# VHH binders against NACHT, LRR and PYD domains-containing protein 10 (NLRP10): the designs that were tried, part 11

Target 1, 318 residues: NACHT, LRR and PYD domains-containing protein 10 (NLRP10), of Homo sapiens (Human) (q86w26r167to484)
Amino acid sequence: SLVVLQGSAGTGKTTLARKMVLDWATGTLYPGRFDYVFYVSCKEVVLLLESKLEQLLFWCCGDNQAPVTEILRQPERLLFILDGFDELQRPFEEKLKKRGLSPKESLLHLLIRRHTLPTCSLLITTRPLALRNLEPLLKQARHVHILGFSEEERARYFSSYFTDEKQADRAFDIVQKNDILYKACQVPGICWVVCSWLQGQMERGKVVLETPRNSTDIFMAYVSTFLPPDDDGGCSELSRHRVLRSLCSLAAEGIQHQRFLFEEAELRKHNLDGPRLAAFLSSNDYQLGLAIKKFYSFRHISFQDFFHAMSYLVKEDQ

## First folded at step 4 (VHH)

Design a12 (from v12 with A97T Q98L G105S T106S P107Y; framework vhh_vobarilizumab_d1)
Fold by ESMFold2-Fast, scan of step 4:
Structure a12 (fold): chain B 318 residues (1-318), chain A 120 residues (1-120)
Amino acid sequence: as target 1 above (318 residues)
Amino acid sequence: EVQLVESGGGLVQPGGSLRLSCAASGFTFSYYAMAWYRQAPGKGRELVAGITSEGSTSYADSVKGRFTISRDNAKNTLYLQMNSLRPEDTAVYYCATLRSFYTWSSYDYWGQGTLVTVSS
C-alpha cells in the first residue's frame, strides 16, 4: 500500500512520521505487520554519495554490515517512510523527469513508481503544492490531509510555549481575538512563529497594535521583530538589508539545489553569523561516517520558503 | 530480544573520571557500529562518541581529548572512559547502535541510560 500524508508546512507531518516509527518499534502500531520500518528524511538524503538500494539501507541502519539479504527477503513486510517529498522538488519543475534527477532522487522515485520493491508499503509526507510533481509517479495512493491543531491543542501549545502563565494567557487572548491568527495557529509551525513573535514583542516592551492578515504578514512581523530598523543611520539599514538578502540567497540556493543543510563555511561565504541569527537558523552536529560535522538549517522549514519568496523583493540589483 | 544495559554512572567532582559500560545482547554485537549519546536537562540528545565494527572512532568537539570510546567484541560490551570531567558533562548517557546518522529509526537500539552528575 501507498499512503500520502499532505499538509502545509509545520502541520506536524515529520513529528507524526517519527512517532509512527517509535510506535511501531514499541509494538503499538501495526503489530506483526512489518519486520522493518525505515525512516528516510528527504531533507537529508541528498547527503548520500551512492544511489543503490543497499546504500540507502546501510544509511538508514547506520551500518555497512546490515543484513541486506535478510531485510529484502520479504519485501511485503517492509515499510518506507519518505518524509518531506517536497524537499526533493525544484520550485520551477512542471513534471518529474527521470533523466533530470540525482542518483539518490532516482532511487526514491523508483520506489514510489513501484519499480523497486513493488510489494513494499510506502508512507510519503509532502506539502500540497508538491503533489503536482508526486502525482505522475503514483499508480494509486490513499491521501490523508493533516489539518493541524484542534482548538484545545492550540491552547495547550501556548501554555507549553510560555513558561509564564500570564504571558501565555495574554498571547492566546491576542490570537483568539484575531480570526486570521487563530486559524493560522492551526498549523503547528505557524503557531511557533506566532508565539515567538509575540514573545519577542512582550520582551521588548512593545504593545501589539496591528495584527497580521495572512501567513506572509505573520513571517514579516517575525522578521521585523528580530531584525528591527536601527535609528542610528543608513549604515545600519544597509547592514539589515544585506543580512536579509543573504538569508534569501541562502534559502534560494538551498531550494534550487534541493539542500536544506548548510555548512558553517557556506554561512560565512554569505556573511551570515549562525549564532547571531539563532532566530532564523539552528545548528546540529551530524555524524557523516566517522566524522562529526556541524550543519545549519532554517529554524523552521517555512522560513526557507518565505526567504526564497522574498529573494525577488530584497534584491539590490533590478 | 535486543537489550543494551548501561552502568558506571554516578556523582563525581570536576576534574574526576568515570568509566561507563554497556552490555549488549540479542544481536550480533561485533557487526554493529556503536555510539554514546547524552542528554542534559532541557536539551536534546547529542552524539558524544562513535566506534565502528572495525574499531575506528569519532568524537564530538566538546569531549575530544577527554573521552575515549572502546569496545570488547568477545564480551559484547561498549565502554566510554571519561576523563577531566566538567559540570557541563552532567547528563544521562545512552548507549545505542550507530545506525541512523540523521534520524531515529526502528532498526536503532537504545539503552535506558545512566546518569552522570559532575558537581562539587
Scores: ipSAE 0.000, ipTM 0.138, lowest interface PAE 15.3, mean pLDDT 72

Design a13 (from v12 with F101Y Y102F T103V; framework vhh_vobarilizumab_d1)
Fold by ESMFold2-Fast, scan of step 4:
Structure a13 (fold): chain B 318 residues (1-318), chain A 120 residues (1-120)
Amino acid sequence: as target 1 above (318 residues)
Amino acid sequence: EVQLVESGGGLVQPGGSLRLSCAASGFTFSYYAMAWYRQAPGKGRELVAGITSEGSTSYADSVKGRFTISRDNAKNTLYLQMNSLRPEDTAVYYCAAQRSYFVWGTPDYWGQGTLVTVSS
């Protein structure tokens, strides 16, 4: 069977996908149905040494001695979770011998088309924007929309975030009166951003509260939280603008070339120091043959989209 | 050098509580999923509780509602709060670390284990 989980928030889908693997391992999800459940990060597939199923299994197990023959003996007992189909990474054109999909991307397409391991189960997560590319690959699929926090879960989050119950009630009331904020708070990470922003507003006391009107305003609030203007009056504000321009440049390069994992050299090309930008970029170390390499990615794919869009506004001096 | 050091095990009466700790060093703790496994005499190791790098938790049916797993990334420490203990919870408890996107049951690092005995 094949199930597509779709939702507008990249981070929430990844969190759910990883929890599903853990829930299977503890026996609370799909009891007795699968011998192996493999979590495959679509943005990381490009890091495989070769485009073979065996190499994918070694990658998922973290063990080059994984018993591939035994694992593949009963393919109907296998579940693959393909996380972030919209983030499938394509190499630069100069790395291709001919036009078309990368070999590593092709492996996932063969799994989805049911040409490879046709009896295995697949769970695919994606943002809605990639459904046009995904739907032609599907023969039959169940679609499930990831809603994130329920209304009750959002209310509980606000109560736990604020130590003062009156502040929690006030913040939640403000959010409920703004349709964009209320819906955006279905995403736990966005909920945190909104709560952090509102706490700051309340600490300022008797100011008139301005609520975000759209997704761009919400992300601008996040940027203001983690890259605030300095008290220096000038020099630090120029540094802030330079960092923002560099993040926009990295995001634009990534979108243009379908790149979502960045090496330190790529960050350096854009004048970025990865460790200093932990609020926006995450890093992981990967064993690639005999070498260990560090790769960076935007914490939320929506941040890459946001900074890419913002790159057009920065160019216009507006 | 990678180390996982468990503590907090001991003898407790049925219905009692224990809190296990696992101190981690030699790797970037916050990037790893953490788990508690247990092994009773003559049986294989089983996963009882896990926590992802994002903080999502999951529990085996036998311990759900009684055990709570948590982590403190600032202290590089994993915890297991065990309440309403039963004689069948008697086992050696192992701390384990694994990259959160790999298949569970194949941890990268294991602790030495701490014994928990539930008896009158």
Scores: ipSAE 0.053, ipTM 0.601, lowest interface PAE 7.7, mean pLDDT 77

Design a15 (framework vhh_vobarilizumab_d1)
Fold by ESMFold2-Fast, scan of step 4:
Parts: C-alpha cells; structure tokens; sequence
Structure a15 (fold): chain B 318 residues (1-318), chain A 121 residues (1-121)
C-alpha cells in the first residue's frame, strides 16, 4: 500500500513520521505487520554514495553491517517512510547531472513507481506544492491531510517536553492564557518553538511579561532568546545583527538553489559557527567514501522559510 | 568519547516510584532520538519508552500510563519517571541514543551501561 501525507509547512509531518517509526518500535502501531520500518529523510538522499537500495538501507540503519539480504527476503514486510518529498534535493553540482542521475533513475522514484520492491508499503510526506512532481510517479495512493494537534494533544506535548512537571504546568498555563500562543501550538513545529522559547526563558530566570501576537513574533521571541546580545553590550549588538543577516543569506541561498543541507565551508563563507547556532541548525557527520563530512540543516524547514522571509526586512536596513 | 551514564536505580516496594536519569556526552544530544530499554534476567532487551528529537513520546503497552519519558536538552539528560511500579518491572534499564529504528537487528547508535531496578516487598 502507498499513503501520501500532505500538509503545509510546520503541520508536523516530520514529527508524525518519526513518531510512527517509534510507535511501531514500541509495538503500538502495525503490530506484527512489518519486520522493518525505515525512515528516509528525502533531503539526505543526495548524500548516498550510489543510488542503490543497499546504500539506502545502510544509511537508514546507520550501519554498513546491516543484514541487507535478510531484510530484503520478505519485501511485503517492509515499510518505507519517505519524509519530505518536497525537500528532495537537486544534485549539488552539474557533474552529478552529467553522470546520468536523472529524476527518472533516482532510487526514491523507482520505489514510488513500484519498480523497486513493488510489494513493500510506502508512506510519503510532502507539502502540497510538490504534488505536481509526485503525482506522475503514483499509480494508486491514499491521500491524508495533516491538520495538527488537538487541545488534548497540546497538553500532552507540554507534559512530555518539559522534564520538570511544575515547569510543564507553568509553561502550559502561560500558553493557555494567550489565545495566539494556544492556537499556534496546534502546529507541532510551532509548539516545539514555543516550548523551547519558554524553557530558555525559565532557565535564564526571566519572567515572561510580553507574549507574541502572531507567528512572526513567536519566531522573533525564539531568536531573541537563543541569540541575545552579550551582557557587555556595544559590539555584541552588531555581532547579533551580523549573525541574523548571515542566517537569512544562508536560508535564501538554499531556497534559491533548492538545497537544504549545507557544508561547514558554506557556513564559514557566511561567518557562521555551526556549533554555536545549535538552536537554529542541526548537524550530522556523514561517511562519504573515505572522508567524514559534517552537514548542517535548519532544525525545521519553517526556520529556513522564516529566515528567508526575514531576508527582505534585513535588506530594508541596508 | 561518547558516554551515556545512567543513575537513579535501586530497590523499591510495589506501588513505589523511581526517577532514572541518563547523562549524555560526546555527541549533540538534541539531534538524537533517545530511549529506555530494559532487560529482565533470562530475557532479551525490550524497548520501554522512546522520545524523538522533536519531543514525541511512545511507550510499550506494559508501562503506558505509569512511566513518563522526558529530556532536558540544555543539560544533555534523559529521564524516566516510573510510577506505580510492579514486580514485573524488575530489570536492568539501559539508556540509548539512536538515529533510526527497526526491530530485527535494531541497534541503537549508543548504549549506556545500565542501572538495576528491583521491585520487591
């Protein structure tokens, strides 16, 4: 079977996809139906050494000793979760295109078209914009729309996010008393941003006096919490503005070139220190042949969208 | 280099509570999914509770409603709050960090050394 989960940016498609893998692993989802469930981040597929199923399985498992032959023995007992089809990257360089790696020949396209492992189950997440690229690959699919968290799910999210029960209760109380924050937390990605911001405020001993008025204010509050000026002042404010401008430039360049993974060298071009920006950027080390390369990505696609939008406001000041 | 150090295990009477902690170092904690596994004498390791990097949680049916998994990314620490403990919860509890899941041959990227929890009168 093949199911397409669609929803706008930040509606929790990735959160749901990863939770489905975890729910299967704990035995609560599809009990006895699958022997293996593979989570495939579409933005990472471009990093595979070869567009081979074996390489994909090693990648998903994080282990080149994964028992590929045994795994593939019963393809009908496999589920692939292809997360973020809209983030499927173009080759980083023209030479990859010259190697004959066309979309028709990509491994993920062969899986979706049912040319590879035709009896396996597929779950694909995507933003609606990418449906025009996905639909030609589909023969039959069930479509499901993701709408976000219920009120009960928001309460449970806060309880699970915060380590301290009292801290969780305080954070949720703040959110419940603010209609804008409460409604915004219906979107799981924004719910994470709000919880992270509140946790940061509470750990820094700050009182939440002013509350955000809209989604832009929520992201600005997060940025202000995790990219504050130094206590020293002065040069710190210029440094903060420089970092914000650099993040906006990185985001814009990524969107322009349909890239969502960035090499450490690209961050250095923008004078960005990846480890110091862990609040905004995720990193992973990848074994590419004989070399280990570090790649960065925005923690949520909504951050890349946000900083891209903010690039227009930054340009107004110049 | 990479370390996962569990603490908080011990002897507790049925109906009691324990809070397990796992201190992580040597990797970017906030980017990893974290989990608690347990192994009773003569049995294999079973996944008890997991939490994704985005904070989604899931529990084995045997502990659902009694155990709560949580994480503190600022402190690089994973927690398991265990309430209403039963004799069948007696096991060595292991902290684990992982990028992906699959059951057959599923191996977390990193394991702790384990902490013993004994539930007896």
Amino acid sequence: as target 1 above (318 residues)
Amino acid sequence: EVQLVESGGGLVQPGGSLRLSCAASGFTFSYYAMAWYRQAPGKGRELVAGITSEGSTSYADSVKGRFTISRDNAKNTLYLQMNSLRPEDTAVYYCAAQRSFYTWGSTPDYWGQGTLVTVSS
Scores: ipSAE 0.385, ipTM 0.793, lowest interface PAE 2.8, mean pLDDT 77

Design a16 (framework vhh_vobarilizumab_d1)
Fold by ESMFold2-Fast, scan of step 4:
Structure a16 (fold): chain B 318 residues (1-318), chain A 119 residues (1-119)
Amino acid sequence: as target 1 above (318 residues)
Amino acid sequence: EVQLVESGGGLVQPGGSLRLSCAASGFTFSYYAMAWYRQAPGKGRELVAGITSEGSTSYADSVKGRFTISRDNAKNTLYLQMNSLRPEDTAVYYCAAQRSFYTWGPDYWGQGTLVTVSS
């Protein structure tokens, strides 16, 4: 089957797609339907070593020795999530018309056209403007549209998030007075980030006079709430910087290998204590055969992208 | 050499009026949100009124309708007009400037000016 999930930028398409992978891994979504679920970031498909199906599978598995032959034995038990199809259709960064699509991009088109693995299942996320390029490739696709929170739903979310009615009213008033924040709160995940930041500020008796002007500012506000600089001395500042650097490193490794789940050993490798970082990381127990194993993930998928971007900005010297 | 210097504080009777001024120097005043905070004896510091860099104002419920915050960017000065003063308005009033919305509180603080409302 083939499902197209469409919505404007920031409507939670990537968050939903990644949550589907997590829910499948835990047995909550599509139990017994798929043996493998592959998440493919369309903007990062250029990371493939070669433009062959085997290389795509090696890349998705994070292992150059993945059992490709076994994986491909029952293609009807495979799900590919092609996240951000619109990234293959960048209007101002398009490839020369004479050259067409790159070989790696052509592989994804063959998969969508059902020329490669015709019995597999596909979930494609895209912005509406790229649908005109998708429609010629599709047959019998089911379309799902993500609208985000209505104005009433945003108000209701704020009221339910805060236990104190005065805090809820103050937070919502702050957000309503900032068009950027108000519009951003159409995305449930962003709404959660904004509410978490405001709750932290209010419970610490801080006043919000200037508000975020873009998505990076929103995440910086959240980070500053849970990793504030201490006036207690240089050791506290160095520890905060180290934690930020470690979160950036973990996020970068996850992006590079298309992973959302991290084992405790991987956190330890990055000098991270999962329980102490509950503001940024959540944990779940997964049953692998007869063993129960704990995995960590970023609380919101946009945190992983944010911390990865921040990995270029975090410096020790200044 | 960033400075915020408050003036206009003093003793006033209940029902009276008082105007506070805050002279700012050492930074680009027009780029900063400005605020008045107060601290009553034995209590924490609370926001009284705020004005954004674009001129949007906000007030604490306890002073709404009685106090008016304003700014003069040409003179780098912040004002607080206080009307219908009550004994519970007695506090040290602080001028504050905030550019960074994600830091812990204002970027700059004044030294404060005492307002005493008593008969």
Scores: ipSAE 0.000, ipTM 0.241, lowest interface PAE 13.9, mean pLDDT 74

Design a17 (from v12 with Q98P T103V W104S T106R P107Y; framework vhh_vobarilizumab_d1)
Fold by ESMFold2-Fast, scan of step 4:
Structure a17 (fold): chain B 318 residues (1-318), chain A 120 residues (1-120)
Amino acid sequence: as target 1 above (318 residues)
Amino acid sequence: EVQLVESGGGLVQPGGSLRLSCAASGFTFSYYAMAWYRQAPGKGRELVAGITSEGSTSYADSVKGRFTISRDNAKNTLYLQMNSLRPEDTAVYYCAAPRSFYVSGRYDYWGQGTLVTVSS
């Protein structure tokens, strides 16, 4: 199958695409349907102009040892997520012209046209303006317009997130009375963060007296809930600051290199204990050819973006 | 800034051995799969050997059993031990690094290359 996710800038298309990779990895999305899910950032795809499918798989896995023959054995069990097709349009066509190549010779165009791996599944994210260039490549596709959660869908999410109806009602009331929180909850990932934060506050018996005013405040409230200072003061405060700096460093490295998955050794380099940071990090086993490998990821890709931004604020001197 | 510097190339007789080294800087070397490529005169670049972050290795059929790829994460250095060299192994050898685990793009960081000549 082929699905096109379309939405304007800032509608969370990339966040949703990344979350789909994480949700597949955790077994919550398409359980048992795919053996491999490959995330392809179209921003970087100009480097693929003369590349073979094998090389694309190595890039996506970060493992040039990956057994391409085994991966391609059942192409119907593969999902490719082509993120940001609109970013491919201008520089990609310029590169093809420069090298005397036609657009039809592009590996990504061959995948979209179903000439390469015709039975694989494709998920493509794009801005609506680029549909004019994408449509000629499509034989049949299902289109999904990302507007985010409707007001009714937000209400349902809160009801589903909280098993206690009184908690759900209280949480939703708090959010509805805050225009910034209410609008932010249009993004499913932010909706989860907000619900998790409010649930943490309620379970710890804390009264929500002041609500966040922007996305940074939302994430800071979550961090404060799940990484609070101890009552014993300075030593715990230093530990909290160290953990925050380490999370920022991990997130910055991941954003810089467009990486969502981290090995346990990578966490240990940053002095992070994955299981103890379950509020921010999740773990899952990935099959990389013949081997099963454990990776950690930020529970929400928005956390990675947030901690990366925070890397400029969490310094030794401030 | 990512930098890769190869060394160890030279002129050898058929059946001889060479060890190539690649000093890497500007990224967290131990996290990434690394590769050796070569380019012979009049041919395109071809993958010779690859090694994952955890040390799993792969080799082109033409070099299996003769070449050994290895890494020293403490020294940020990639190695290629070449034994039983043949005239067909004559090429410029390149150390290559990927940008990121899930970034679309080939090995997009390359060294300057080191020349290996096997006289017949």
Scores: ipSAE 0.000, ipTM 0.121, lowest interface PAE 15.1, mean pLDDT 71

Design a18 (from v12 with S30R S100A; framework vhh_vobarilizumab_d1)
Fold by ESMFold2-Fast, scan of step 4:
Structure a18 (fold): chain B 318 residues (1-318), chain A 120 residues (1-120)
Amino acid sequence: as target 1 above (318 residues)
Amino acid sequence: EVQLVESGGGLVQPGGSLRLSCAASGFTFRYYAMAWYRQAPGKGRELVAGITSEGSTSYADSVKGRFTISRDNAKNTLYLQMNSLRPEDTAVYYCAAQRAFYTWGTPDYWGQGTLVTVSS
């Protein structure tokens, strides 16, 4: 069987996909149905050394000694979760049918088209904008749309995010009194940004008097709170502007070239200190053959989209 | 250098409680999925409890309602609160970290393990 989970940026598709993998591993989801469940991050597929099923299995398992022959013995007992199909697609001007897709990306196309392991089960997550590229690959699929948090789920999120009950109550009260923030928090990724911003303000002893009016204001509030250096001097303001400009440039380059992973060298080229930017960037070490390389990605895809949009505004003044 | 250092294991009577801790260093803890595995003598390692980087938790049926997994990203520490312990919970408990939560292979990083013995 094949199921497509779709939803806008930040709706929790990756969170749900990872929890499903965890629930299977603990025995609480699909008990007895699958011998193996593989989580495939589509943005990481370009890091595979070879476009071969065996290499994909080693990657998914985190184990180069995984028993490929045993795993493939009963393909109908395999589930592949392909997370973030929209992060796999080529630039909009390039069609799915056009040759030129990397061999690594081609392997996922063969899985989706059921040419490789036709009896396995597939779960694919994607943003709606990529459905036109995905639909031609599908034979028969069940579609599920992720709408985001209900009112009750938003309240629970705030309670679970803040360990201090008083802070949780204060933060949720601020959000409830602002219709724009309240509605924006239907998107789990935005909910996280809002909670992080409010927690930062409260921990620094700042009074929240005026709240953001739209998603751009929300992201700008977060950026202004967490950009280093945390210094009151005028010189620090120029440093923060430079870092913002560099983040916008990195995001724009990533979007233009369909890249969501960045090497340390690329960050250094933009004079970006990855560890200092943990509020915006995450890092992972990847085993590429005999070498280990560190790659960075935007913590949420929404940050890359935001900084890309901001790059256009920054360029207008110059 | 990546390290996961467990503490809190020991001998406890049936019905007792223990709190395990795992101190992590050498990687960006907040972006990793974390888990507790256990291994009894002569048996394979089994996943007991896991927590995603987003904070979602899951438990094996044998420990649901008795064990609670939690994380403190500011302290780079993973916890397992173990209540109503039974002799069958006797095992070496391992802390594990992974970039994404993989379902078959080994985690990216393992601790050395801490022994929990539930006996009179």
Scores: ipSAE 0.202, ipTM 0.672, lowest interface PAE 4.9, mean pLDDT 77

Design a19 (from v12 with F27S T28I Q98E T103L; framework vhh_vobarilizumab_d1)
Fold by ESMFold2-Fast, scan of step 4:
Structure a19 (fold): chain B 318 residues (1-318), chain A 120 residues (1-120)
Amino acid sequence: as target 1 above (318 residues)
Amino acid sequence: EVQLVESGGGLVQPGGSLRLSCAASGSIFSYYAMAWYRQAPGKGRELVAGITSEGSTSYADSVKGRFTISRDNAKNTLYLQMNSLRPEDTAVYYCAAERSFYLWGTPDYWGQGTLVTVSS
């Protein structure tokens, strides 16, 4: 069977996908249905040494000695969770040049089209933007929609975020009176950012007299919440805008070239210090042959999309 | 840490040509978007031409078809080829660098400038 789980960035698709793997492993989901459940992060597939099923299985198992023959004995008892189809990366240019081969369809496309392991089960998560690319690959699929927060869910989120009921009520009142903030908080990830910013203002005893009136103001609130202090003592709002421009540049470069994993050198080109920007960027070490390489990604795809969208406003002003 | 040094300015007659160079010191030239700005007497600085780290170029309407911006990453040098010069091109020309792949119009580093005078 094939199920497509779709929803806007930050609506909990990845959290749900990961929970499904955990629930299966503990016996609470699909008991007796599958011998193996593989979680595949679509943005990481480009890191495979070869675009081969065997390499994908070694990657998922974290073990080059994984028993491929045993695993593939009953393909109908396999479930692949393809998380973030909209984040599927194109091969790096260097990799294509070194191979001396024409660009080819990804292994994930072959799985989705049922050319590889046609009897296995697939769960695919994606943003709606990628549906036009995904749907031509599908033969028969069940679609499930993950919606953002309802008004009641937003109210409950504010109540759970703040320990003080009065602060929660005040924060939610501020958001409800601002159409831009209200709509933005439909996205759980952005809702968290807005709550974090408002909490910081309230804890400093500041009266919130003005709320963000446009996307730039929300972005600045975001940056003010998460940008680390300047240890050199030269911290200024101008410095914060420079980091903002650099993050926008990195996000736009990634979207333009269909890249979501970045090496340390690429961050340096944008004058970004990965460890100092842990609030925006996460890092993972990957074993690539005999070498260990560190890659960075935005903590949520919604961060990359937000910075990419803001790159238009920043370019327009500059 | 980046230092920018312009050269190639001078006096030229209308219709003449000049090539400006900007030498960058430091190891990160290839990562930076670069630009040429100019400032005529009594006026503010204006963007003349820009080039991204990947080589995409942009030009002010007043210089399109006459000026060409280029870069040599191996030599850490930015160039501006100026053809069909006009008296209104008279200005101090500044090399500028942004700590970004993209040109935002907010330079982080400036050269000292080189004077270009177009007159008979």
Scores: ipSAE 0.000, ipTM 0.116, lowest interface PAE 18.6, mean pLDDT 74

Design a20 (from v12 with A33D E54G S56D; framework vhh_vobarilizumab_d1)
Fold by ESMFold2-Fast, scan of step 4:
Structure a20 (fold): chain B 318 residues (1-318), chain A 120 residues (1-120)
Amino acid sequence: as target 1 above (318 residues)
Amino acid sequence: EVQLVESGGGLVQPGGSLRLSCAASGFTFSYYDMAWYRQAPGKGRELVAGITSGGDTSYADSVKGRFTISRDNAKNTLYLQMNSLRPEDTAVYYCAAQRSFYTWGTPDYWGQGTLVTVSS
């Protein structure tokens, strides 16, 4: 079977997909139905050594000794979770011009079209706008829409995020007292931003006197927490503006070229220090053959969208 | 560079409780999914409890309702509260860290393990 899980940026699609893998691994989801469940991050598909099913399986298993032939004997007992179809790198048409080189993204297209492992099960997560690219690949699919957190789910999220009961209670109380923040937390990605901002404020011993009025203010509050302006106004503001402009430039380049993973050299080109920007960028070391390379991505896709939108404003200043 | 150090294991009688801790260093703890595995003599490692970077938890049926996994991102520490312990819970317990895009069962980092013995 094939299921498409769709929802706007930050609606918890990746969280749900990861939870499904964990629940299967503990034996609580699909007991006895699947021998293997493979989680495939679409933004990372470009890192595969070859556009081959074996390389994808080695990647998913984290083990180049994985018994590929044994795994593939019963394809009906396999589930692939293709997370973030909207994050696939580069257009399909561009890759048709490469002689003898199978595009890494075409392997996922063959899986979705049911040309490769036609009896396996697929779960695909995507933003709605990417459906126009996905739908031509589908013959029959069940669609599930993720609308966001219920009020109960928001309360549970705060308890899970903070773990410390006192911090969770303080943060949730602040949010409940503000209708704008409470409603904004219907979007799980914004809920994460709000929790991160409040944790930062509590750690600094700050009292939250002025609260955000809309989603843009929430993201700006987060940015101000992790890239604060100094009391030494002029010099600090220039440094802050440079970092913000660089993040906007990186986000814009990524969107324009459909890239969601960035090498350290690309960050240096934009005058960004990846490790010092952990609030906005995550990093992972990937083994490409015998070499290990570090790649960066925006902490969540909503940040890339946010900085890309801001890039319009900051580019006008140039 | 990366280290996961377990503590809290020991000998306990059936029906007793233990709290395991795992101190993490050398990576951004809050970004990783964390898990507790166990290995009984002559058996492979099995996943008993997992917690995602977002705080979602899941448990093997054998420990559900008795074990509670939690994390403290400020202290870079993972916990496992074990209640109503049974002789079958006797095993070496391992802390593990995994990237959020990988499947479970292939952790990026493993601790050295801590022994839990449940015996009368």
Scores: ipSAE 0.103, ipTM 0.628, lowest interface PAE 5.9, mean pLDDT 77

